# VHH binders against AFG2-interacting ribosome maturation factor (airim), part 13

Target 1, 202 residues: AFG2-interacting ribosome maturation factor (airim), of Danio rerio (Zebrafish) (Brachydanio rerio) (q8jhh5)
Amino acid sequence: MPGSALLSLQQELRRGFEALKAAKDTFDGGHAECQELVSSLGNLAPQLKALKQVQISETPLSGFPCLQQRLHYKLSLAVDALLAKLAEKMAALQKVWDAFAQQVFTVVQLYEKNTDALDISVCVSRSAVCPSVSDMLEWLQDADRYYRLQLMQSRLLLQTLTPTDLTSMETAPNRWRSVRSARQEERIADALCQVSIFLETE
Key: E = the ipSAE of ESMFold2; O = the ipSAE of OpenDDE; V2 = 0.75 times the mean of E and O plus 0.25 times the DockQ between their complexes.

## First folded at step 5 (VHH; framework vhh_nb_b201)

Design c03 (from b04 with S100T; at its last look DockQ between E and O 0.02; V2 from the best seeds 0.00; counts 0 for: pae O 7.5 > 2, placed apart)
Fold by OpenDDE, look of step 5:
Structure c03 (fold): chain B 202 residues (1-202), chain A 126 residues (1-126)
Amino acid sequence: as target 1 above (202 residues)
Amino acid sequence: QVQLQESGGGLVQAGGSLRLSCAASGRTFSSYWMGWYRQAPGKEREFVATISWGGSTYYADSVKGRFTISRDNAKNTVYLQMNSLKPEDTAVYYCAAGSTPEEYFELYDSGSYDYWGQGTQVTVSS
């Protein structure tokens, strides 16, 4: 019976790490896409600022009727489109991660339900091909915590972006880059590396 | 608007340790770069450490290896663990929060921070 519990747990752990791999890839790609979108916003902000400051009537473009209004409208639409796209991307990322979080929850629950059947020595035992149950649980939970926080912060950042706050928009690309922790992500990558053999073995 | 309150300062002997805390008001703590600056008497305010939204840390050369900045978003608090303190570390330490740098977020530029605490005195005796 203890063996059965362990096997079941290992199976769920495998699912957890497979989910992590998938979620991580999606996150990395999505975050990069968002970086491009935010960068585009950052580029639009100075244009909008310039447009507010420029006296078109004093330029060679004075012959173009309603040029300032037309340009403002065009830029505003571009800003709105980018913000909408960003929101869409973040929503998609959230869904992916929620699914992963659910898997982690499932694994943890399964472990907790089988604590009487699983000897501590078994849970902390590791081999060259298989990390310990304890470590794997920790890695999944750590990953969950990290990306949950990342998504939250990313969303919060995006909430600060409004068409009326051009300064915030202008600085957004740099703030977006600062959301992620290379150190934490490296730790997660290391965990995935450590379980690689485990994942290859049924 | 964010209010910052420092704590944990005091008198310590050279070689000792001290942990500073900075509590931030509001619900948007996670949206800020958090930093520590210090100002010694008769000197300009200088950068000590900063931590990004995601937890990336940066330190002044003078404190590298001795100081550690960390944050707890759940508690809206940033910390500065100071080890191996030296008399030259004596200063008023200020907590800072930044979200909107002027053009580029300059990690070491005080102008990149929008909010400041009142400061806490750290005195390191020889």
Scores: ipSAE 0.015, ipTM 0.254, lowest interface PAE 7.5, mean pLDDT 88
Fold by ESMFold2, look of step 5:
Structure c03 (fold): chain B 202 residues (1-202), chain A 126 residues (1-126)
Amino acid sequence: as target 1 above (202 residues)
Amino acid sequence: QVQLQESGGGLVQAGGSLRLSCAASGRTFSSYWMGWYRQAPGKEREFVATISWGGSTYYADSVKGRFTISRDNAKNTVYLQMNSLKPEDTAVYYCAAGSTPEEYFELYDSGSYDYWGQGTQVTVSS
């Protein structure tokens, strides 16, 4: 029954790579959205610094009670709104990764369940249109590991963002750009390219 | 429904330190401002400190430099680190939660906070 086990595994591999493609699309968009939010935070930090330095008594606005504190409060609310939106985006990305990680788990479990029925030479065989089962499993597991680490690094960075540390907020846009690895993103794109014909077959 | 549980109160000598905790359960902790109020016998409830969801902190003048409010959104918990305690800090300390205050001065108003804990006694002896 080795042909049946291989066909089942190939079907799960297709589902896994479709999930990877969807996850990549969502992560690319989510990173861009978060970059915009983090850039807005970076712009608010200098405004908060400047507010501390402004002599309200020397402006036409000196007659308003507690103006500096009220302006600081409004800027702090803007910071809160951006941080809340970032947390919302992180929760959404977590859900997408959870779904992808489940697909990777399912494929690996199916492979392990059928180890006796799957000849090692079949699992390492390649063709012009189909990478080996071994390569495809490795690529899914590597992508899963990369996204897990990316989410962890993103959450750690978000935890450092506080309105009481204006320098941390000001440097956040550059730090956020560094969350992604160009090399690992290229590897995922290469894997999706190499499986493209395999995904087109049913 | 939000439920708040304070802990960490007790008896401490003047000059000492105490750390209060407030655990929130129910509706998401990350959507609420959390604060601490205190009430000494025969006195009105007074504001101590509040912290926004994003970490902006505000303090009563009487505790600035001595008390620090912080929050751990992963644990749904707010902390009040109380240093250099004085006998006048003796009170029941209440944890409070509410929606974002509309105006700056409302953040000090107890009416802006809809949910309250049971309180924890802090006693500072001479």
Scores: ipSAE 0.309, ipTM 0.668, lowest interface PAE 2.9, mean pLDDT 85
ESMFold2 (binder alone), look of step 5: mean pLDDT 81; pTM 0.839

## First folded at step 6 (VHH; framework vhh_nb_b201)

Design d01 (from c02 with R27F E103D D109K; at its last look DockQ between E and O 0.01; V2 from the best seeds 0.00; counts 0 for: pae O 12.4 > 2, placed apart)
Fold by ESMFold2, look of step 6:
Structure d01 (fold): chain B 202 residues (1-202), chain A 126 residues (1-126)
Amino acid sequence: as target 1 above (202 residues)
Amino acid sequence: QVQLQESGGGLVQAGGSLRLSCAASGFTFSSYYMGWYRQAPGKEREFVATISWGGSTYYADSVKGRFTISRDNAKNTVYLQMNSLKPEDTAVYYCAAGSTPEDYFELYKSGSYDYWGQGTQVTVSS
């Protein structure tokens, strides 16, 4: 029956947008936390560069011949700790995206399974309080593609970070800021705003 | 169970080279600091080198410039390349693994490592 198929699809669409809201909250917070960690890496790079160029006989520390090696290792341990924390954050983002992507897959499968039971005119109809099924499906799929790309780009950036490549560490804070697309972030926020009443109905 | 298996020890002439290997199992190798210690007969165990999960290294002054520690996280193995060997390097060499050091200056103390291998003998003849 067409009423049963539409109600089932609407229920899965609600679950999809609830998952999108959770994903957006987690990605916004996770990206900000990673920005702080990446900025700390960027601050360590000049210190490591300066340590490589120090001439011990021309510093106040010339009486401590092993100090340069100990300082270099201490700074390198700080880099290792920050990279470990970044890896943990990326794993958490992966889990959130996996859950959202599964929900998008589920709602798209339900739509495709019920295409014959749904009239095309019903799927494209909309009101002031309920966007069309077509719009909602498009928004979920667009968000899924965006987060997949963002996660991939973030991982590629983090793979370049090593204590032996100081230029990559110095440039990482600006590169991390550039992973996000302002246009796509606005589209996701607009979609969540447009479905707000739909989400509040049973 | 955690296991550390050293190999590559033996007899070598002064000025020669040896490469020690330590295969690890029973823990997440990529999250551990790995190190090498040595102990000559009748002496206390002495720190040789350590390497972090990210590849950062630290060496005892007595071996700096002659020894190189490295790791292969895909094979769960840590190595010690020993060049320009001296009779003073004669000892049993132990592989060690630690989960996280509390302090930078405690890293070269034996108490910073949770697991130890059985050791491999290195003998440098003159």
Scores: ipSAE 0.012, ipTM 0.386, lowest interface PAE 9.1, mean pLDDT 81
Fold by OpenDDE, look of step 6:
Structure d01 (fold): chain B 202 residues (1-202), chain A 126 residues (1-126)
Amino acid sequence: as target 1 above (202 residues)
Amino acid sequence: QVQLQESGGGLVQAGGSLRLSCAASGFTFSSYYMGWYRQAPGKEREFVATISWGGSTYYADSVKGRFTISRDNAKNTVYLQMNSLKPEDTAVYYCAAGSTPEDYFELYKSGSYDYWGQGTQVTVSS
C-alpha cells in the first residue's frame, strides 16, 4: 500500500536525521579535540626547528651529555603520541559517519524500491510541520557528502604530518581550522531545524 | 611577491596528452587549494579541476576521467595531466590558488581564488 510505503520511508528518514544529529555532535566535539592535538603538534614543530638550529655544545648546557639527542628523542616521541591520538580520534569519527552513511543508504534504497508505489506528488508534498520526502532525502545526502568530505580532508591533512616535515606540522593548526565550512554546517543545522517537528511527531 | 607560472602547454593532436605545470612562489603553498581553469576564444573562463591542500580533487564533468590534477608540495607545483585531448579542450589554461575557509566545492568559482597565473595555451588539432 502506498500509505504503508510512505510511513516506512518516513520512519527511516527519522532514523536518518537522528543519526545525523548524533554524527554532527560527535563530529563537532571530535574535531575540536583534534584541533587541540593538532595545535600541540604545531607547537612542537618550532621546538624541533629550534633544537636543530641550536648548538648545545656551545651553550652553558654543554655539560649535559647527549642533551640534544635526548631532547630530540623526547620531542619525537611527543609527536608520535599526538599523531597516534589523532588517528584514533579520526577512526572514531569515521565510524560515526559510516553508521550515518549506512542509514542514508538504507533510506535512499527504500525510496528507490518504492518509487512505483509512491506518487511524485506525495514525495514533494510538504506542510508547515513536515518537510517533503524529497527535501529530507536531499538534506541527508548533502550532509553525508559534507561529512565524507570533511573526514577525507582531515585524514589527508594528518597524512601530511611527519616528523621530517616541520613546516607542514607548524601550519597544520591553521589548515585544520580551515577544513570546516560554516556555510555547509549552517545548512545542515537549518535542515535539522526544519525537521525538528517531524522528528517529534509519529 | 606571489607568482603562479604555468608551463607545458602547446599543440597536440586529438587523442594526445599534455601535462601542465604551475610553479608557485611567494606564499605557503601547502596551505592553499590549487585549481585549473581554462578560457576558450569567445567563451567565459570555466572550471577544470581543483585540489585541496590535503590532496582531495574535484573535476568538471567535461574532463572527468581524462584529466588528473596533482600537487607536489615539496616543489610548490601543481600539475594537470590531460589525456585523450579533444579539440574542444583548446583554451588558455590558468593556474589558481585559494585559501578560502569555504569547502573546496566552492573553489570552482573564480571569485574563490586569491591568485591567478598568466595562463598557458593548449591547442588540440583535429
Scores: ipSAE 0.005, ipTM 0.213, lowest interface PAE 12.4, mean pLDDT 87
ESMFold2 (binder alone), look of step 6: mean pLDDT 82; pTM 0.841

Design d02 (from c03 with E103D D109Q; at its last look DockQ between E and O 0.85; V2 from the best seeds 0.00; counts 0 for: pae O 8.0 > 2)
Fold by ESMFold2, look of step 6:
Structure d02 (fold): chain B 202 residues (1-202), chain A 126 residues (1-126)
Amino acid sequence: as target 1 above (202 residues)
Amino acid sequence: QVQLQESGGGLVQAGGSLRLSCAASGRTFSSYWMGWYRQAPGKEREFVATISWGGSTYYADSVKGRFTISRDNAKNTVYLQMNSLKPEDTAVYYCAAGSTPEDYFELYQSGSYDYWGQGTQVTVSS
C-alpha cells in the first residue's frame, strides 16, 4: 500500500535518475570530445619526432634563422593547448560525477531513514510502469561505481601524456578508445530505458 | 591577485644540491607559465628556467644539465632541483608566473611574466 515515505523515496529516485541521465550525456559527450583532442595530440607527436631528427641546416630551409627552434616552440604550444583543454574536460566530468554521486547518497540516505516505514514487499514489488525500488537503488549505485572508476582510469591515462614522452602521446588515441566499458554502458542505457515511464509519471 | 611564495633556499657547499619550491595562491591559471629567475648582488636579474603549463621546459645555458624544473598543476606549485651547485649560482632566486610568451625569444625575458615572488636566498660556499 502507498504511503508518504514511498512517495518521498520515489521523488528522490526520479531526481537520481535525472542526474544519471545528465551524467551519461556529459560522459558520452566528454569522452568523444577528449577522443578528438587526444587524436590531435597523437598527430602532433610524429611532427615533433620528425623535427627532432631532421637537421634544417641540411635542407632548403637552412636560410631561415632559428627555424628549428621556432617550429619546435610552435608545436610545443599546440601540445600545451590540447593538454589544457583535456584538463578542462576532465574537470567538467568530475563536477558532473560529484553532483550525481551526491544524488545517489541522498536517495540511499532517505531509504535508510525510512526502512521501518518501507515494507520489504513494497521495495521488491514491480508494476507494468515502475521497476522495483530495490532495482532502481541498485542501478543508481552501480552507475555511481562505474563512473567513479571510469574517471579514475581516464585520469591515470591522461597523466601519462607529457611533452617529454612523444611515444605516449602518439599511442594515446588507441588507449583512450579503451577507457569505457561497452557492457557497463549498455547496463546504464537499459536502466534508463526501464525507468522511462516512471520518470514521466510524476 | 596571484601570490607566489618561494621556499627551500639556504647555504650549501659547492657540489651540493637544493630543491626550491614555489606555491601560487589566489587564483588558478590554465595555460600559465612558471619559472625561476635569479639575481646576484650588483647584477641584473637573469633567467634560470621556465616550464609551460603542459610541462615543456626551457633552461638558461649556464644551468643546463644541473638544474631541473618541474610542476604540479594540482597544487599550483613549481619546483627547481639544483644539483652540482657552484659559487656562481649564489643569488636570490625568484619565482615568476605569466601568460604564454608570444615568441620563442620572449621565453627568456622577465617582462613576459606578470607575477613575482619575494625571493629565496641560495648561497653556495667553498
Scores: ipSAE 0.245, ipTM 0.613, lowest interface PAE 3.6, mean pLDDT 84
Fold by OpenDDE, look of step 6:
Structure d02 (fold): chain B 202 residues (1-202), chain A 126 residues (1-126)
Amino acid sequence: as target 1 above (202 residues)
Amino acid sequence: QVQLQESGGGLVQAGGSLRLSCAASGRTFSSYWMGWYRQAPGKEREFVATISWGGSTYYADSVKGRFTISRDNAKNTVYLQMNSLKPEDTAVYYCAAGSTPEDYFELYQSGSYDYWGQGTQVTVSS
C-alpha cells in the first residue's frame, strides 16, 4: 500500500516536471517575442516625441492638411496594436502557467493525502538516479512561485505603458529585460537536470 | 454583437459636473474604440470624445479641457467625466463602440462606429 502511494506520487511528479519543461520553453519563447514587441514600442516613443516637437506647418510638408494629427493617429494606432498583442501573449502565458500551477497543486494534494502512508524517511530518500520526493516537491513549488512572480511583474510593467507616457515606453525594453532572474532560472534548470533520469524512468 | 447602455445623465446647474457611464456587453470590449457623441434638439449629432484601446484620447474643441474620457476594460465600461458644464452642453449623449478606424478624421467627423447606445439625457440649467 505504501508502495502504491509512492508510485502514484512519483507519477504525478513526473507529470509536474514535464509540465514545467513545457511551460518553461513556452515562457522563454513568449518572453522573447514580447521583448521584440516592447522594443518596437520603445522605438515608437521617440517618434511620437519628435512629432510633438516638430511644427509641420513650418516645414515643406505644410501643404498636407492635418498631417501632424494623422501621423500622431497612425503612431498611436501602432502603439495600441503592439499593446494589444502583448496583452494577448501574456494572457496565453498565464494560461500555461495556470495549468502548471494546477498540476503542482495536484501533486501537493496527493502528497498530503498520503502522509500517513509515506513516512518521512521515504520522502527524503534519494538516489543517484532519483531525487527525493521532498526535493522534487520543493523544486516544483519554487518554479511555480518564480514564474507567477515573473508574470505578475511583466503584467505590471505592461500596465505602465500608455501613449501618454512616452518616457515609460522608451525605457520599457530595458525594464522588460530586467524582469527575469538568471539565478533563479538557473536553479530551475538545475532541478530539471537533476530529475532528467527520473523522468526517463517509468 | 455589442450592446451599449448609457447611465449617469440628469439635470445639473451650470458650472456643475456629471459623470456618464457606458456599459458594454460581450468579451471583446478591449478591442473597440469607445466614443461619446451628443445631439442637441434641432441639431445634428456631434463628436464629443473618443478613446483607443491603449488610452489615447481625442476631444472636440468645444469640450477640450472640461471633459475627460476614460475606460475600464475589466468592467467593460467607458466613462465621460464632464466638468464645468454649460447650458450649450445640453443634449442626449450617446455611447459608441467600433473597430479601429483607418483614419482619425473618419472617426472624428463621421462617427464610423459599429454600435450605439440608446443615449442618456444631460440637461444643464442656467
Scores: ipSAE 0.013, ipTM 0.267, lowest interface PAE 8.0, mean pLDDT 87
ESMFold2 (binder alone), look of step 6: mean pLDDT 81; pTM 0.831

Design d03 (from c02 with R27F S31R E102S E103D D109K; at its last look DockQ between E and O 0.50; V2 from the best seeds 0.00; counts 0 for: pae E 9.2 > 2)
Fold by ESMFold2, look of step 6:
Structure d03 (fold): chain B 202 residues (1-202), chain A 126 residues (1-126)
Amino acid sequence: as target 1 above (202 residues)
Amino acid sequence: QVQLQESGGGLVQAGGSLRLSCAASGFTFSRYYMGWYRQAPGKEREFVATISWGGSTYYADSVKGRFTISRDNAKNTVYLQMNSLKPEDTAVYYCAAGSTPSDYFELYKSGSYDYWGQGTQVTVSS
């Protein structure tokens, strides 16, 4: 009954790669949206720095008490609003990754429970239209590990951001760019291209 | 149930110091602006200090340089360290929490805060 076990595994692999496609679409869009928000944080840091360096007593504005405090508070509220928006984006990414991770777990469990029915020659067999089971499992597991790491690194970065640490805000746009790996993104895109016909069959 | 409970008030001599605490429960403390207000006998309630989600602090001119607001999100507690106390600081001090103050000027109004404590008396003698 190796054919039945293989068909069940192939169906779960299709679910896994559909979840990967959804995760990739969401992470690509989410990264771009977060980059805009983090860039806005980076732009606010020089303004807060400049405000701290201004000696209002030596300017025409010295007759407006609390102006410096009022401006500082307004800028700090803008920082808080951007951080809240970033937290909402991270929650959305977490939800998509949870769904993908569950599919990867299911596929791996199904494979492990059916190793007797899925001999190695079947698992490494491939055709022009269908990659091997071994390759597809590897690609799903690699993508899962990558997104897990990306989410963790993103959360750690955001946890360090505060309006009282202007260096953290100034460096955030560059650090955000470094969360993604061009090599790993290419590997995921390649895997999705290689399974495209497999996904269309059923 | 949302609760804000002030403590640390009392009688102190002019020039002395007090530290007020406000323990919070029943809401997501880390997402709230926390503030202190006071009301002296025969006067309107007035803003003292506020601290944002991100830890930015703002003070009424009358207390700037003498009072320090701080928060500990792990303990769900906001503090007001009051140094160099003057008799005009005598008042009932109220802790307040608001989820989204909309404007700097609205921070001075009680309508910007969703929840209020019961107050703690601070009396500064001559």
Scores: ipSAE 0.012, ipTM 0.360, lowest interface PAE 9.2, mean pLDDT 81
Fold by OpenDDE, look of step 6:
Structure d03 (fold): chain B 202 residues (1-202), chain A 126 residues (1-126)
Amino acid sequence: as target 1 above (202 residues)
Amino acid sequence: QVQLQESGGGLVQAGGSLRLSCAASGFTFSRYYMGWYRQAPGKEREFVATISWGGSTYYADSVKGRFTISRDNAKNTVYLQMNSLKPEDTAVYYCAAGSTPSDYFELYKSGSYDYWGQGTQVTVSS
């Protein structure tokens, strides 16, 4: 009975870490893509500022009707397009991490359900090839908390990006870059490394 | 099924204010430009205001400084706050939605929106 419970829990833990690996890869790729989009926004901001400061009517381009308005509209359209793309990417990332969170929830529930069958000695037991149940649970939950926070902070950052706040837009690339924690991501990477052999064992 | 339902129209005295609402359904509201048009009796439909996905707003010269377009994506609703109303503002006001990936400047100028409401009557008395 206890053995079966442990095996079931380990199986769900494996699923959890597989999900973590996939989600992490998706996040890394997605974040990089978003960085490019945000950088593009950062580049548009100075253009919009410059356009506001220039009087086209006083330039050699004065012969072009509605050029100021047209240029402004084009830039605004570009901003909107980038923001829309960012929103889509963030939504996709959210779905991935929601699924991961659900898996973590499932593992935790399974653990809690079997607390009577699994004594503390079993849960803290570890080997060279298999981390303890306790540690693995902690690692999954820590990862869940971290990336939820990252997504939230990213979304909040994006919400500050509007065509009417060009300064926010201009500084967005640096702000976006600073959202991530290298330290915490390294811890997650270490956890994944520690479970690598465990994941290969069925 | 796509629906745009205008409300808030009515009779108002010159100098008064009205707030129009347009409730949208059947499409991803947040990805659409939303606009207001109006048509007075015997006249062609004309552009009033538009608001982009990112919140950029554009107005007809005739309503600049008096009208304000806004949107609430959580409620799938676009609004038109109309202040300092004039008799010449009397018209049927139409809500419109567009998702063209191309030049939105042409969108609001040409009236090439994907969806249109049935309109709400605004009457401004002298």
Scores: ipSAE 0.017, ipTM 0.327, lowest interface PAE 7.3, mean pLDDT 88
ESMFold2 (binder alone), look of step 6: mean pLDDT 84; pTM 0.865

Design d04 (from c01 with T50A E103D D109K; at its last look DockQ between E and O 0.01; V2 from the best seeds 0.00; counts 0 for: pae O 10.6 > 2, placed apart)
Fold by OpenDDE, look of step 6:
Structure d04 (fold): chain B 202 residues (1-202), chain A 126 residues (1-126)
Amino acid sequence: as target 1 above (202 residues)
Amino acid sequence: QVQLQESGGGLVQAGGSLRLSCAASGRTFSSYYMGWYRQAPGKEREFVAAISWGGSTYYADSVKGRFTISRDNAKNTVYLQMNSLKPEDTAVYYCAAGSLPEDYFELYKSGSYDYWGQGTQVTVSS
């Protein structure tokens, strides 16, 4: 019975880490794409500022009626388009991590259901090829918490971006880069490295 | 919009090797995860291999240990090294590119690819 419980738990852990690998890659790719979009927003901000500061009526372009309004409208539409695309990408990333969270939940539930059958000594036992159940559970949960936080912070950042707040828009690229923690992501990468052999074994 | 062009297919004897290449158009190759699919005559298209943005690789059970997928972002190219080829590997091989999936389940196997190549024929003789 205890052996069966352990094997089942290990199987779910494997699924959890495979899911983590996939979700992490998706996040990395998605975040990079978002960085490009946010950078584009950052580039639009100076243009909008410049437009706001210039009196077209006093320039050689004064012969073009409503040029300033037209340009402003065009740039605003560009901003909205980028924001919409960012929102779409973030929504997609959220779905991916929600699914991952469900897998983590499944693993944790399975562990909790079998706490009576599994000795603590078994759960903390490790080998050269297999980390302990305790460590693996912690790693999955830590990853879940980290990326949920990252998604939330990223969403909040994007919500501050409007065509009317040019300063926020201009600083958005740097703020976007700063959302991620190199330390936490390195820890997750290390965990994935440590379970690499475990994932290859059945 | 990305265009994909496969190359490297041909006739090979059982036990032989082939290397397929897929060249992608555009400047954003690194923003795509890439995959290989194949379709044999009278069969449905099936997943072969995928490589993520971060370089993680995934394989169908039928090709695991024999095929290797890799990418060169500088060349906008994804490769499929096929070793120990079998007659069962005979198919048209398709390159695929995807951006951001909505679901991680069966992430690279689900066919969530935005762009597809025209395919290259691989024939393995017994």
Scores: ipSAE 0.006, ipTM 0.267, lowest interface PAE 10.6, mean pLDDT 86
Fold by ESMFold2, look of step 6:
Structure d04 (fold): chain B 202 residues (1-202), chain A 126 residues (1-126)
Amino acid sequence: as target 1 above (202 residues)
Amino acid sequence: QVQLQESGGGLVQAGGSLRLSCAASGRTFSSYYMGWYRQAPGKEREFVAAISWGGSTYYADSVKGRFTISRDNAKNTVYLQMNSLKPEDTAVYYCAAGSLPEDYFELYKSGSYDYWGQGTQVTVSS
């Protein structure tokens, strides 16, 4: 009986860490794609500033107001396209992480349903190739909390980006790079390293 | 396929206000301009206002400063706040959505919009 509960929990832990590894790879790539889009947005801000500095003399040449309106529209169109693409990328990243979060929920629920059947010594035991059940549960939950916070912070940053705030657009590439926590991502990478042989069994 | 449904029209006294809503169903219009046109009896549809997904707004000269267009992307709904209404604002107001045109002049042409609502009547009395 205890062996059956432990085997089921170990199987779900493997699924959880496989999901974490796959989601991390996809999320890091998606964040890099968003970085490129945000950098393009930042490049448009100086162009919009230069357009704003155009001065109109007392008797403007025929067609100049039309050219200014057309150029402003073209630049605004480019900004809108980038913002729309960023929103689509963020929705895709959220969907990937929601699937991981569901796996974490499943593992935690399985553990909680079997607390009476599981021996505490089994839950905290470690070996050279297998971290404790307690450590693995903690690492999955910590990763879930980190990525949810990171996604929330990324969305809040994107919500501050408007075509009417050129300074926000200019600073966005640096702010986007700063959303991630190197310390927390190192902890996740360390956890994945420590479970590597565990993932190779069964 | 895709439906645009206007609401919020009605009768109002000159100087009053109305808020029109247009809800889109069927698909996400993330890269589309959504906007408002109006048509008085016996006249062609004329551009009123447009808004992009990202919040850039465009207005006809006749409504600048009085009308404000806004958009709730989570609901895929566009709004037109109409203040300081005049009798010449009386028309059927149509919601429209279309691909983002590359030419600024095309924004003002009704042929640049692929989807149209059924319209909502706005009547401004003297």
Scores: ipSAE 0.108, ipTM 0.522, lowest interface PAE 5.7, mean pLDDT 80
ESMFold2 (binder alone), look of step 6: mean pLDDT 81; pTM 0.829

